# Ledger of designs, part 6: VH-VL binders against UPF0128 protein PH1314

Target 1, 225 residues: UPF0128 protein PH1314, of Pyrococcus horikoshii (o59052)
Amino acid sequence: MIKMLEGYYIIENPGVVPAERRFRMKDLKAWGYDLHLGTIEGERAYFISKTGERHEGETYIFKGKEYHVSRTQKEIPENARLLARIIIERGNPYLEVWLEEEDVKFPLTKEDPRIILKRIWEKEKLNQLLKHVRAVGLTTDFYKDNVFTQGIPLPYEEYPPKVRRVLREVKDIHRDLTGFGRFVFQYFGEVDKMHNYRLYWTLPTLHLFDIDIANEVDKVLGMLD

## First folded at step 1 (VH-VL)

Design ro01 (framework fv_romlusevimab)
Fold by ESMFold2-Fast, scan of step 1:
Order: structure tokens, then C-alpha cells, then sequence
Structure ro01 (fold): chain C 225 residues (1-225), chain A 122 residues (1-122), chain B 108 residues (1-108)
């Protein structure tokens, strides 16, 4: 049985809402979304090209069609919150986003999903996650083919000995994650075919959990709320 | 407590087939991969490959891709190794071993079966 | 293919310290695991991930791994420590588990 551990990054006063609220990870991969290559400064989203150049983006070409990123024509309440989670359905992983106050009526935007995802994760929380990812030697290149087929972003021997010690104490990942904010875990049963580990997808990193350890993590997280 | 109990010794003629079993207890069988390691008389340990106990998918090391078959019976928490068309060089002690590696790309074996001696003699 | 080199034998007097080496090209960048095998018995894990001990393994057993050499150290050696000792790594390029040739520890 596929399990999901709920934890969220919350953006208050999002200013925009997506026209679609459920996205296939395969589509996100095809779109080339990479959390490492994006920053948010004020209300503008910037993409970093593969050569390291910064591109300010409020107009994007996606699948041959031009989209203008715009704010809704109506003000979004100051207490509005945008939530996200990852879920697997019939072996396909999805990213779901929604407003916490579901009864609030908002006009939708044509905003590119890559911009929406960057806005879901606050810059300071993203920086904390990137620090953690670097410490454990993992990468945020989740949208590359090889990551999902191999179940780990880097060959194990490329990790320094101190990082390998961190990886061995996977039970401490729960403590690390609560220190960096709330995450969405999801079991990727079809991704890890090489070993008897459950693969948990956590934005922006991947964690491999032994099933017994995953069950203990589930219990502890279930006790928090 | 974790235990891996293997079937008894086998004496076979060349060309015969043998099936070695490994019964697990004391843990959730499908949570850990099972590896096979052999040891020829007076020689060291040689890794043969592993089987995913959740999916049933086997992976064989180079040199063990033909006559060797890893299989499971999850209803009785048992992994099995079958060797067909036995040759004299298959004479060895065969071990099953539970994989405890964290990252999926790192292998180490925290519990081992007691070993099954397979002797191939004319 | 990656190769691990161990001395074929090491002799030590009771109560002294035994050091068993495992040589490999840039082995310090890999994780080394160590197994003890007594005659007629299955191997037993004594050190994993270079230096960690499984529950039940005495503090006399320790490990290190740096550069081109990993070392299993057994202090206060006892007669019951007589065994073959094997080091083991994972080679990512071949996705293959590699064992050293084994070292026979004799307690005089």
C-alpha cells in the first residue's frame, strides 16, 4: 500500500492561483522545472539558465504557446494560503496544489506551473532544504530521467564519509525535516525496483527509507498533528 | 529475532539440477532484499546477485546470468536459488544474506543463512 | 573491475592488537564493511560503513578508512577472535558487490 505523509510548505497571500490544480510529474519533468535554477525576489520569478545567466520571467513559451503570468483581477484575501502535496495514483506521481480556504472564490491565472511551484516554497525554506540536500549529497534534479529510474541522484561512493553517516541515520530525517518546515512525503513504489526500500519524494529532495524505518517515521509524524 | 534458515546439503551428479531454499523469520520478509553469496572450497566470498522480495525481480552478477535462477514464495517467507545443468565448478557453500544497505546503491549484509553445501561429483 | 587486497594471514598474541588491512584504489571514497567467518560457520557482520559496529559486537572491534587503505582493528585479542575476516565494498561503475580475498587471523 502506497502511503503519504502530509506536511506542507505554505505561501500566504499567494497573489496568483493556477488554472490547473493537479499536475503530472512526467509533465513537470518535460517542462524542465528545476528548483535549483529558480529564485524569487519580491514578486518576480527568476530562472537561471544552464550557463548561469538570470532570466526574469513573467512571459513564457510553453509547448509553443505564449503565456503571460499575471495577478488575478480580484484581490486575494490577506489570510489566503496555498498548499501543495505529492500523491501517486495508479503508479503515476502527481503534484496537487489548492487553497486552504476552499470556499474562497478566486479567478484563475494562466501562470506557468514552474512559477507556481517556486512560489509554493518560500525562499528561506527552500534555502534550508538546499543546505540539507547538499549536506546529504542529494540533488534537486528530480525531473531528469535517471533520477527516477535509479532511486538515488548520485552514486553512493561520491558522498563524503560524513554524509554517508547522515544517510545511515535515516530515522533522524524526521528531525531534520521538522527543523526545515513541513514536507510532503510520497512513496514511489514503481521507481525503486532495485532494492526493498520505499522511495519518499520530498520537495525538493528524495529519501530512501527501509520499510521498517518508514513505518516508524509514519508513526512519529502522525503524532505531531 | 532475525533468522535465515537454509535447506540441507546436496550431493549431485554433473548435469543435474538443485534448489536451495532460505526461510526468513523475525522480520517483514518483503522489506529487505535477499542476496546470494557462494564460497568454493578453501576460497573467499563471491557475490551472485539479489532478488527484490517485494517485486520478485532478480538481478544477477556477471557470470551468474545463465543457469542460476532466484525465486520467492512470499506466503512462507522463503527465497530460493535454483542451479540447472550442474558442473563441478558449482561445488560451493551457498549463502543467503539479508541486505541492510540504506541508499539502495550500497550493499551490506547484517544477517546470513547458515549455508547450504552443494557438492557436484561424478 | 574493482579489486580489494587483503593480507592472507595475520598472527597476534592474546591481549595484543590485530590490524587487518583492505587495500583498494581510492577506497577512502567508498564505504567498507567487514565480516568475521569462523570455520564451518556463516559470516557475521562486525563493522559496517567504515567504522560503525552492529549491536552485540564488542567495542574491541573498530574500523577506519582513508586514502587507499581501510583497516579493521581488534584490540585485546581473544582466542575466540580466530577467524577469516573479509572486507567488502560496492562498486558503482559495475553495480557489483566486491569482497576482499580474506585474512586468516591466528591467535597464538
Amino acid sequence: as target 1 above (225 residues)
Amino acid sequence: QVQLVQSGSELKKPGASVKVSCKASGYTFTSYAMNWVRQAPGQGLEWMGWINTNTGNPTYAQGFTGRFVFSLDTSVSTASLQISSLKAEDTAVYYCARDRGYSGYDYYFDYWGQGTTVTVSS
Amino acid sequence: SYVLTQPPSVSVAPGKTARITCGGNNIGSKSVHWYQQKPGQAPVLVIYYDSDRPSGIPERFSGSNSGNTATLTISGVEAGDEADYYCQVWDSSSDHVVFGGGTKLTVL
Scores: ipSAE 0.000, ipTM 0.425, lowest interface PAE 18.3, mean pLDDT 62

Design ro02 (framework fv_romlusevimab)
Fold by ESMFold2-Fast, scan of step 1:
Structure ro02 (fold): chain C 225 residues (1-225), chain A 123 residues (1-123), chain B 108 residues (1-108)
Amino acid sequence: as target 1 above (225 residues)
Amino acid sequence: QVQLVQSGSELKKPGASVKVSCKASGYTFTNYAMNWVRQAPGQGLEWMGWINTYTGNPTYAQGFTGRFVFSLDTSVSTASLQISSLKAEDTAVYYCAREFDSSGYYPDAFDIWGQGTTVTVSS
Amino acid sequence: SYVLTQPPSVSVAPGKTARITCGGNNIGSKNVHWYQQKPGQAPVLVIYDDSDRPSGIPERFSGSNSGNTATLTISGVEAGDEADYYCQVWDSSSDHYVFGGGTKLTVL
């Protein structure tokens, strides 16, 4: 079977860790984050990680409720809106997309990803996805390297070598992804072209969920078209 | 015009070594991965591995480790394949092929191919 | 050890439609690329990511991919379409590109 993939986020100028350690977890599940229960000075706290490592010192709230989870997979409310995820039904992958009060499901492999992206671009129902995935630059941290372009779009050949290396590493990791991962990468590429910004994937190898990234995710998910 | 030009045919004896070169032109060499593909006489295409043109790191398919070495000379936009201790079963056409790679799209297809280098190993 | 299965040969009359299949377990979840190879020549990419055409490839070439079968379709077949055709996928499980065995298209 194909692995289920979520695991992406778009960042707009991450760089400040907010003094307040409380974050609204609107749609955070759509970005593939795990929740872990821990302790800060004797009090219960959530810790969130991309892949099971606990981030100390943070507390997260979802719809006014605190979630207490151990170092194990935990449920968050099903009424949390998810933008898109891959699902597997009888061995076939589908992209499930939520649009207001309805959802749309279609097979990832019925058409070329570029044709699918054209249809998504033109199809009213999938415009909700566009509203939530815009960003104004590149950001990565899985190599202990922060790379920012701060909303200055450039042709690929004009990016610094370090930035181009990161983009090729995304492609290399993309080869380990299936279905949704390839679709999301291509989709973000098309969104980036239209908005004249470069988007970067937060890779599954990132072990910690940075608080500034969590705040940026909530901000992006709240964006209007 | 984007193109890959490979070195000429080689006739070698068993136990010798050979180096096949693949010179790229018309694009920024270090922005695109380079793959190697073998085709034995009358047979299909067989993927041998790839090399990251920016880092120089090679990855080999199982069966192509040890005697096969991928390398680069970025100053002349050239990728090379060296085969040591040649055996009769190495007789084949060897292709280099560029993996399509753009800042907004990675289809994993090989969009540009070299013309092929025939390596014949005979005694 | 992911395997792609192609018929060894397909025959078609000029002007008719040829269909070349590529079978693989759950291949519909992968992106399939197709190459055309004429005798003595290097392969040429004719379809990538299941159904997209590179610039310069005529619209007679199309592709589809679902379930366990990908298909390259050539409509209005011409004598110049005679060639070997290979399908290809990236198999993330084994970290390998996999080629099908190839199909010889004969226009008769």
Scores: ipSAE 0.000, ipTM 0.416, lowest interface PAE 18.5, mean pLDDT 60

Design ro03 (framework fv_romlusevimab)
Fold by ESMFold2-Fast, scan of step 1:
Structure ro03 (fold): chain C 225 residues (1-225), chain A 122 residues (1-122), chain B 108 residues (1-108)
Amino acid sequence: as target 1 above (225 residues)
Amino acid sequence: QVQLVQSGSELKKPGASVKVSCKASGYTFTSYGMNWVRQAPGQGLEWMGWINTDTGNPTYAQGFTGRFVFSLDTSVSTASLQISSLKAEDTAVYYCARVGLWFGESQYFDYWGQGTTVTVSS
Amino acid sequence: SYVLTQPPSVSVAPGKTARITCGGNNIGRKSVHWYQQKPGQAPVLVIYYDTDRPSGIPERFSGSNSGNTATLTISGVEAGDEADYYCQVWDSTSDHPVFGGGTKLTVL
């Protein structure tokens, strides 16, 4: 009994660093989703589907992998919360969810899944802008300009015109971001083991920058008025 | 690779309606906003507004509220402009144009349709 | 209600340099884009973000932007450059583009 999986949020770790959030089981139901426990390739996982769909005991094939649904989650304690990740795999958003007690070490957000998916889309638009900046050679100036590696930001007016152009464009995008998008950008200036790991992989196109350059870009963005 | 192909010219009488189409190819249609720009005979470029190709939400410039409607058919990557109750002053070439950057201060138009001439005369 | 001002026409001899100006209050703090429109054709982007050139646009096209004036410069002008040229900025206050009135470049 194998069915093609469509219209669901599935749990998959494709090896990228996902956005993290927390919410309660009753919130999922209020948003029109049911939570299921299952396995992906033998590993324990959670699966979210639209309210009222039957999945218990079913096996699905998605991207060549077998996803088995063991049971629908009904009795999660009222004060327990789910930790969730949002994963983008080749433009397809996935929601990874698990109980708080299974891993309580992730950053928290209580946003509607629809809003978070919209913010993931906005993050992808920012990645497109960063690709554009690279294509026109603007990011190449960051690699070779010692100003960005010395930890001393310049007054905005003293940056080269190409750099000022990039700063204005990224500031405008940053201004419009909320929730998950703001979370992604707000962590770029933080330097610790967990935050550094998330910074490198949160925007895939930025993995080509070393952490010092990424941090200097954040400092300069903070100086825009 | 990227192309915007517009429908053919139209000759209409005052009070009629017209629908101009703009078919996109060579890129992900819903990733870029679509703008409409008109040019009356011998005049410059006049921005009419844009439509968000992901949400379908249109934004109209001040002079283009009421009779002008922007719409989408995402299944065929097509944006359309409908003008109702046509007036002689609507005589112009109408262009669709793709925004080069989706967000940010400095949006520009990187690809343009070939234009659709709409002539309103009795 | 930001306004861009262009001269209505500029004449240049073949092989010489044409300069088309775009005036605006503190335009040097904005990014300026330039479009070429040949008779009977759609506009074509020739310069974006003050100085950058799209693929397929000859190197003789260049741009600058400082203070209250942006300039499109065409060196070694050819007959095929005869066209109307429009500058454009994005007005963040009203969230819409502003076009200049256009400049007719005549190659004589």
Scores: ipSAE 0.000, ipTM 0.413, lowest interface PAE 17.5, mean pLDDT 64

Design ro04 (framework fv_romlusevimab)
Fold by ESMFold2-Fast, scan of step 1:
Structure ro04 (fold): chain C 225 residues (1-225), chain A 120 residues (1-120), chain B 108 residues (1-108)
Amino acid sequence: as target 1 above (225 residues)
Amino acid sequence: QVQLVQSGSELKKPGASVKVSCKASGYTFTDYAMNWVRQAPGQGLEWMGWINTNTGKPTYAQGFTGRFVFSLDTSVSTASLQISSLKAEDTAVYYCARSYSSSWYHLDYWGQGTTVTVSS
Amino acid sequence: SYVLTQPPSVSVAPGKTARITCGGNNIGSYSVHWYQQKPGQAPVLVIYYDSDRPSGIPERFSGSNSGNTATLTISGVEAGDEADYYCQVWDSYSDHVVFGGGTKLTVL
């Protein structure tokens, strides 16, 4: 991996909007993403690609689209669609992203993840971009009602039968058995402890951060059968 | 119960050096960043910087480069601030304060403060 | 670097509501934290992430943040609330913690 530099970056023409706001570079790499240094119009830039799906040179192509990241030292272009920042904590680089028009505060907050997800999905401008985002919850019921019943992006009845069974019977599955779920627990650690739940996302249109957890989710669902 | 206990007050002459310590207890030391904040007599709070407790990497605010050194002794859960070539303008109360992971989180627990007086 | 502006002092009668402001360019896009400092004591976190209260902080403390102004609101003010109050943000451009100048709250 190239040496990570702290600083501000702009993801141009992202094509999709990530539901997550903070990523460990190690996790992105483990899930098949790489970050490479190059240039765009004379500016230093990072190019993000899924492992094995990269264009030779400074531009990376993922699923037929070009992705460019422009680094600025102290000025972020006004026409940016998605803002990004690389920060190193405990020797580990993180990628943090945000949209200028969302109601969620930057940087990271301790807001309930369900409220953050609801704001993102309900916002008119973002609904079209995030319509394919799906949240699947595993929870131990601390509250009378399952917490996902109050924050699920789809009506409860519209989830597949196996997913509804997981949401009803998850008291016995307290531990995260997937890499993505472990990341979500780490990302929302203090809030997750208070709300007694874990969140998984299926992000079929989030190709920059496309984490194929379908097989992991199926494995977990199979354990409940 | 989380506690940050700082070393006692110091009276120093200009040109001397001082080392202020901050001993943490009640939590996993390396899971939280340690910040340093200065407060001159009758003035507000000035953030000096933070140190990554896992890597030992310090980050200093612009006004606190050169004479100020953040360090750790993880074996005893202690962070330290050393100020060299002391000047009268360094007279202040120095606080350590923790934040989750990095400085971009809020400062949830603070030490009691260490008064450093520089006088001739 | 980013600058936060607070009034130097605010006076309020017991039982009334005190409002302490923190001004900053587009501060509504930042997460604001508030600290209470009594004479001779270390600061204590009273509000974090604009409006959340740590355990042990009374419900009469609340916060808001929008546009260019964040506000700490203390309802039913008590003599024990006399203190200096500081707002704080993390400035992502400089990667620095920024404090406001502080507001001395006097309960008359």
Scores: ipSAE 0.000, ipTM 0.420, lowest interface PAE 20.1, mean pLDDT 63

Design ro05 (framework fv_romlusevimab)
Fold by ESMFold2-Fast, scan of step 1:
Structure ro05 (fold): chain C 225 residues (1-225), chain A 122 residues (1-122), chain B 108 residues (1-108)
Amino acid sequence: as target 1 above (225 residues)
Amino acid sequence: QVQLVQSGSELKKPGASVKVSCKASGYTFTRYAMNWVRQAPGQGLEWMGWINTNTGNPTYAQGFTGRFVFSLDTSVSTASLQISSLKAEDTAVYYCAREDYGGNPYWYFDLWGQGTTVTVSS
Amino acid sequence: SYVLTQPPSVSVAPGKTARITCGGNNIGDKSVHWYQQKPGQAPVLVIYYDSDRPSGIPERFSGSNSGNTATLTISGVEAGDEADYYCQVWDSGSDQVVFGGGTKLTVL
């Protein structure tokens, strides 16, 4: 879980990141965010703030734990999954709610994503939604030919049928875009305003897709605010 | 036992092509990136780019697009550099160097090949 | 493109301390790595992550990095330390690995 504290998103010990899931500091900065090193109870952690918002050298005590934000910013490749969690949690209060049957998040609108997903599946409208989506990968090492093999935590055939269908549709959309592996950071402002965020799988190893959708899709699905 | 062994020196004429190989042993080839670095006579180190040993995707530094091709043969743990349409300016020692992808966030090279001298002369 | 600046040469007497600098704009925000290259040999990593030593590198090698200057320090210099030394960073802005021009350390 990502936490928000005093203008920071806190990423606790991210673990080992495979090469295909690395991203670069330049991507984070181009999107308008700065990365800080620090500690939580003496253990290494990352803190992310909006560019220009600085609380360098600050110590915070929150819910009985000590958080220290270092002034030191290092060029650190970060886990694409963790950055996508920041995007998801920042702009949509319902993204922590999982679809019980599939453990899947679809950050499509301001409405509860469980209700949206059930309506999409019930109306067989997911294909129409995806036809109007421009989807891009977050991972710097991703290329269209490796989408399913290099970023998905389970073999494709081991996913539930409904999840496999979504993955296949997203893969086809990615192939229709000018390359998979583009950075989604340029869309953060639009995504925050529209609550159209990354398509997200809630497994021990996450796989993420960014979505930029047309107003027509929301009208067709009856999901306008 | 952990080592990178490069192919032998090459003497080529302008316009020819050359392929330099770099064979890895003693570690899991696909868990480390492979970088290429060249050094012209009497000059410093110049990064040429890297190849992702897991995906096969190459990334080239500015100035090394077009005539330079990075490739892999993972079945024999070998990375290769091909230079086409050789020019006198390509005369250099070419090094392969591995980069740890295991969990470290910084790009550094802890193991280097012995170097391959490529001489381009008429 | 990002540029690292090193002095072309540094001369030091045996047993004294050598300091080799690596200048770069806000280089203290980057992680600096250092390589030693002896004539006719491949480079050898001597410092990584600003100040960490690989196994097998003696404690007389140390590093620092702050502001616009990183420094490789070699104390108790020995004749066998005579070599070219290169600093190196990964520049996030260009996604390029950048080497300094190298410093020839002469032990006189």
Scores: ipSAE 0.000, ipTM 0.418, lowest interface PAE 19.7, mean pLDDT 63

Design ro06 (framework fv_romlusevimab)
Fold by ESMFold2-Fast, scan of step 1:
Structure ro06 (fold): chain C 225 residues (1-225), chain A 125 residues (1-125), chain B 108 residues (1-108)
Amino acid sequence: as target 1 above (225 residues)
Amino acid sequence: QVQLVQSGSELKKPGASVKVSCKASGYSFTSYAMNWVRQAPGQGLEWMGWINTKTGNPTYAQGFTGRFVFSLDTSVSTASLQISSLKAEDTAVYYCARDTIFGVAPEYYYYMDVWGQGTTVTVSS
Amino acid sequence: SYVLTQPPSVSVAPGKTARITCGGNNIGTKSVHWYQQKPGQAPVLVIYDDSDRPSGIPERFSGSNSGNTATLTISGVEAGDEADYYCQVWDTSSDLYVFGGGTKLTVL
């Protein structure tokens, strides 16, 4: 398992970790990975930081602080470690991640993850939680800010207590979603064309072998839309 | 455990069509691209193109457009090469070969680590 | 288009060291991969990324790549090493695989 942004982006080991730690952003989107890790505007690419801000270039971590550096700048501490960078080669964006191994928090099993997910759905734990998330989203003034209409997640501590409680319950349920990978969801709000506030769950990180499960989870979460 | 098994040799007349299959086992089929490589009698290796096993999109090298079609059947982890309007110049051993894992930047990772045993296609009148 | 040049043949005595070259313009800026092909058999990857060995390939096989020449080195050559050897790069300019013409290694 790799960790990119504390509290936001935990990328499960995709099975085979490339030595150069590079991923084509087009392939990551096709696999359902972190659709909000970067924004592409023409030839420019941006990394989304822990605070939800967009930063072009490289992001480093040193002593718990993030340093955002443009491609040619050297305004970083000498012992800072590279967290992630966005590379554009021949108009194609790539995300290179400085891998940080973490303790495995969820057990892996040989059982098909779709069967495990089906069992959880059949027990209605996820359905009950989704009803709660829907109710919170529809009543939360917190999402009237234009920051949330861009699909950018907030730092965990900045969510309302009611939303934080739901996120903790989701984390507990996801602990039970073991298999060939793990899922991490981020809540973000947007205003639809009728000015109704909605909570959307995105899959900020996903193991490539979990594509089918991500699609099944997205279908259930799509009921919130 | 990882292996690619190809269909048997074919003897065809000019103008006929042939379909070569390549069955993968021992790994996640859609996690790796599949290449096709040709080797004419007494000649070196010639890259024909590749197919994206997740999207089904083929990419053909110069000289292999039109008569050559790459396809997939993911339900049986099989890639196929079809050649139409066969010519004597198509006589060769055709190999399928597993590319590097998807999602990795090019150059360093574009090599072929597992190869099928080859299918001999002979075109003669 | 980009071209890789290999000698057509190299001969070596058993137990000696064979060196097979792969020439290309600024090939040292590219990653070079090497395949071994025995008569009637499929190619086998023996070196990737200039110098790395796949699992199961003996330490006798090594590679280097600098300037305009990449080299596959086989130390302590054995009769079983007789084969055709092909170098390969990915040409970023054309987005195509490029193979060398092949070198036949004969152990005499």
Scores: ipSAE 0.000, ipTM 0.409, lowest interface PAE 18.9, mean pLDDT 62

Design ro07 (framework fv_romlusevimab)
Fold by ESMFold2-Fast, scan of step 1:
Structure ro07 (fold): chain C 225 residues (1-225), chain A 121 residues (1-121), chain B 108 residues (1-108)
Amino acid sequence: as target 1 above (225 residues)
Amino acid sequence: QVQLVQSGSELKKPGASVKVSCKASGYTFTTYAMNWVRQAPGQGLEWMGWINTNTGNPTYAQGFTGRFVFSLDTSVSTASLQISSLKAEDTAVYYCARGDSGSYHEGFDYWGQGTTVTVSS
Amino acid sequence: SYVLTQPPSVSVAPGKTARITCGGNNIGSKRVHWYQQKPGQAPVLVIYYDSDRPSGIPERFSGSNSGNTATLTISGVEAGDEADYYCQVWDSSTDHWVFGGGTKLTVL
């Protein structure tokens, strides 16, 4: 069963955090996209909006067609249900996804509105990849227990003790979540006796295809009718 | 050095109330949660719940709702457990124990010495 | 509620190795802590985070955790190791700590 801890599912902007400070997911932020389910003229509709203070554009899917609209809250019903939040870390080609536990046992199919999210993600991944390639000194390792490490690449045992504590905390949180996505830990070294890192949650492409949408979407749509 | 010092033993009659205190020293009180653990005579350790020392919000395990109240006095770095309407089955040693209040959980690295509460007629 | 199962007792001869198990559904996905309690004393943390030792705990104490079983291993057992041992995990789904029922280790 898919599960997200309350307070750990929303990432708006990844920040640099001293390892001496206790980790708290609420300190992380990122931008991305929200998928909402609502109705237009009594019929099912999906709404995709970019997260953040200024929506840079909105898309909705109605009767199987994609509509790109000017930014407006009128296109997203006030009582529309949030199904998924896809978060993108700026300067990184990875995609981050949040899903509510109760709504998230569904396959992704060809006609699924998340095909549009996947397409948006693929375009943004390319844009972020170009920025990431120019980020000096970054490298990516798949670390034990589904944790990616970037920044200064060290074997686990060679990280400072306080940094290893953060990595263990990340592993513990990951074990308690849905298994969707991975934590990305970026270590930037020691500055003024503080070990600095960045932490965010990311969903690799391969995991998008494992999410079953069909039966749960039907249930949710039945509740809206 | 980290220390948790609990109040002395209590002998009470059924229906009375008791307050067990736990004074912390050697660290910043609000950086760790305080846990309460009960051990009945000849029995194992039973987690009762915890209190967030930063927010004051308590969480109680099943079976410890209603008569049990966790509280704090942050000005003196003290956590307290109050048991109302005491029953014979409340006879036990009560321990306070320091736990990590964040997502990193090292278990209970420091424990109070225990307070024996005896409920008898 | 999540449940941890320990054998009620384990006997071992001095100098030999004692193994105390802690069973739980998918316990290998959790972090296990171990406590030693001698009669009339408060529990003492002897292993945290599956296999780490707190300062002051002899290297004779070690831990492992995989699948459905965590194990506390005490090598070269001494008379002073006779005590009750408890395993513990944090269950993030309920925000609750869970203790095992305890194992009495008897040395001879």
Scores: ipSAE 0.000, ipTM 0.418, lowest interface PAE 17.5, mean pLDDT 67

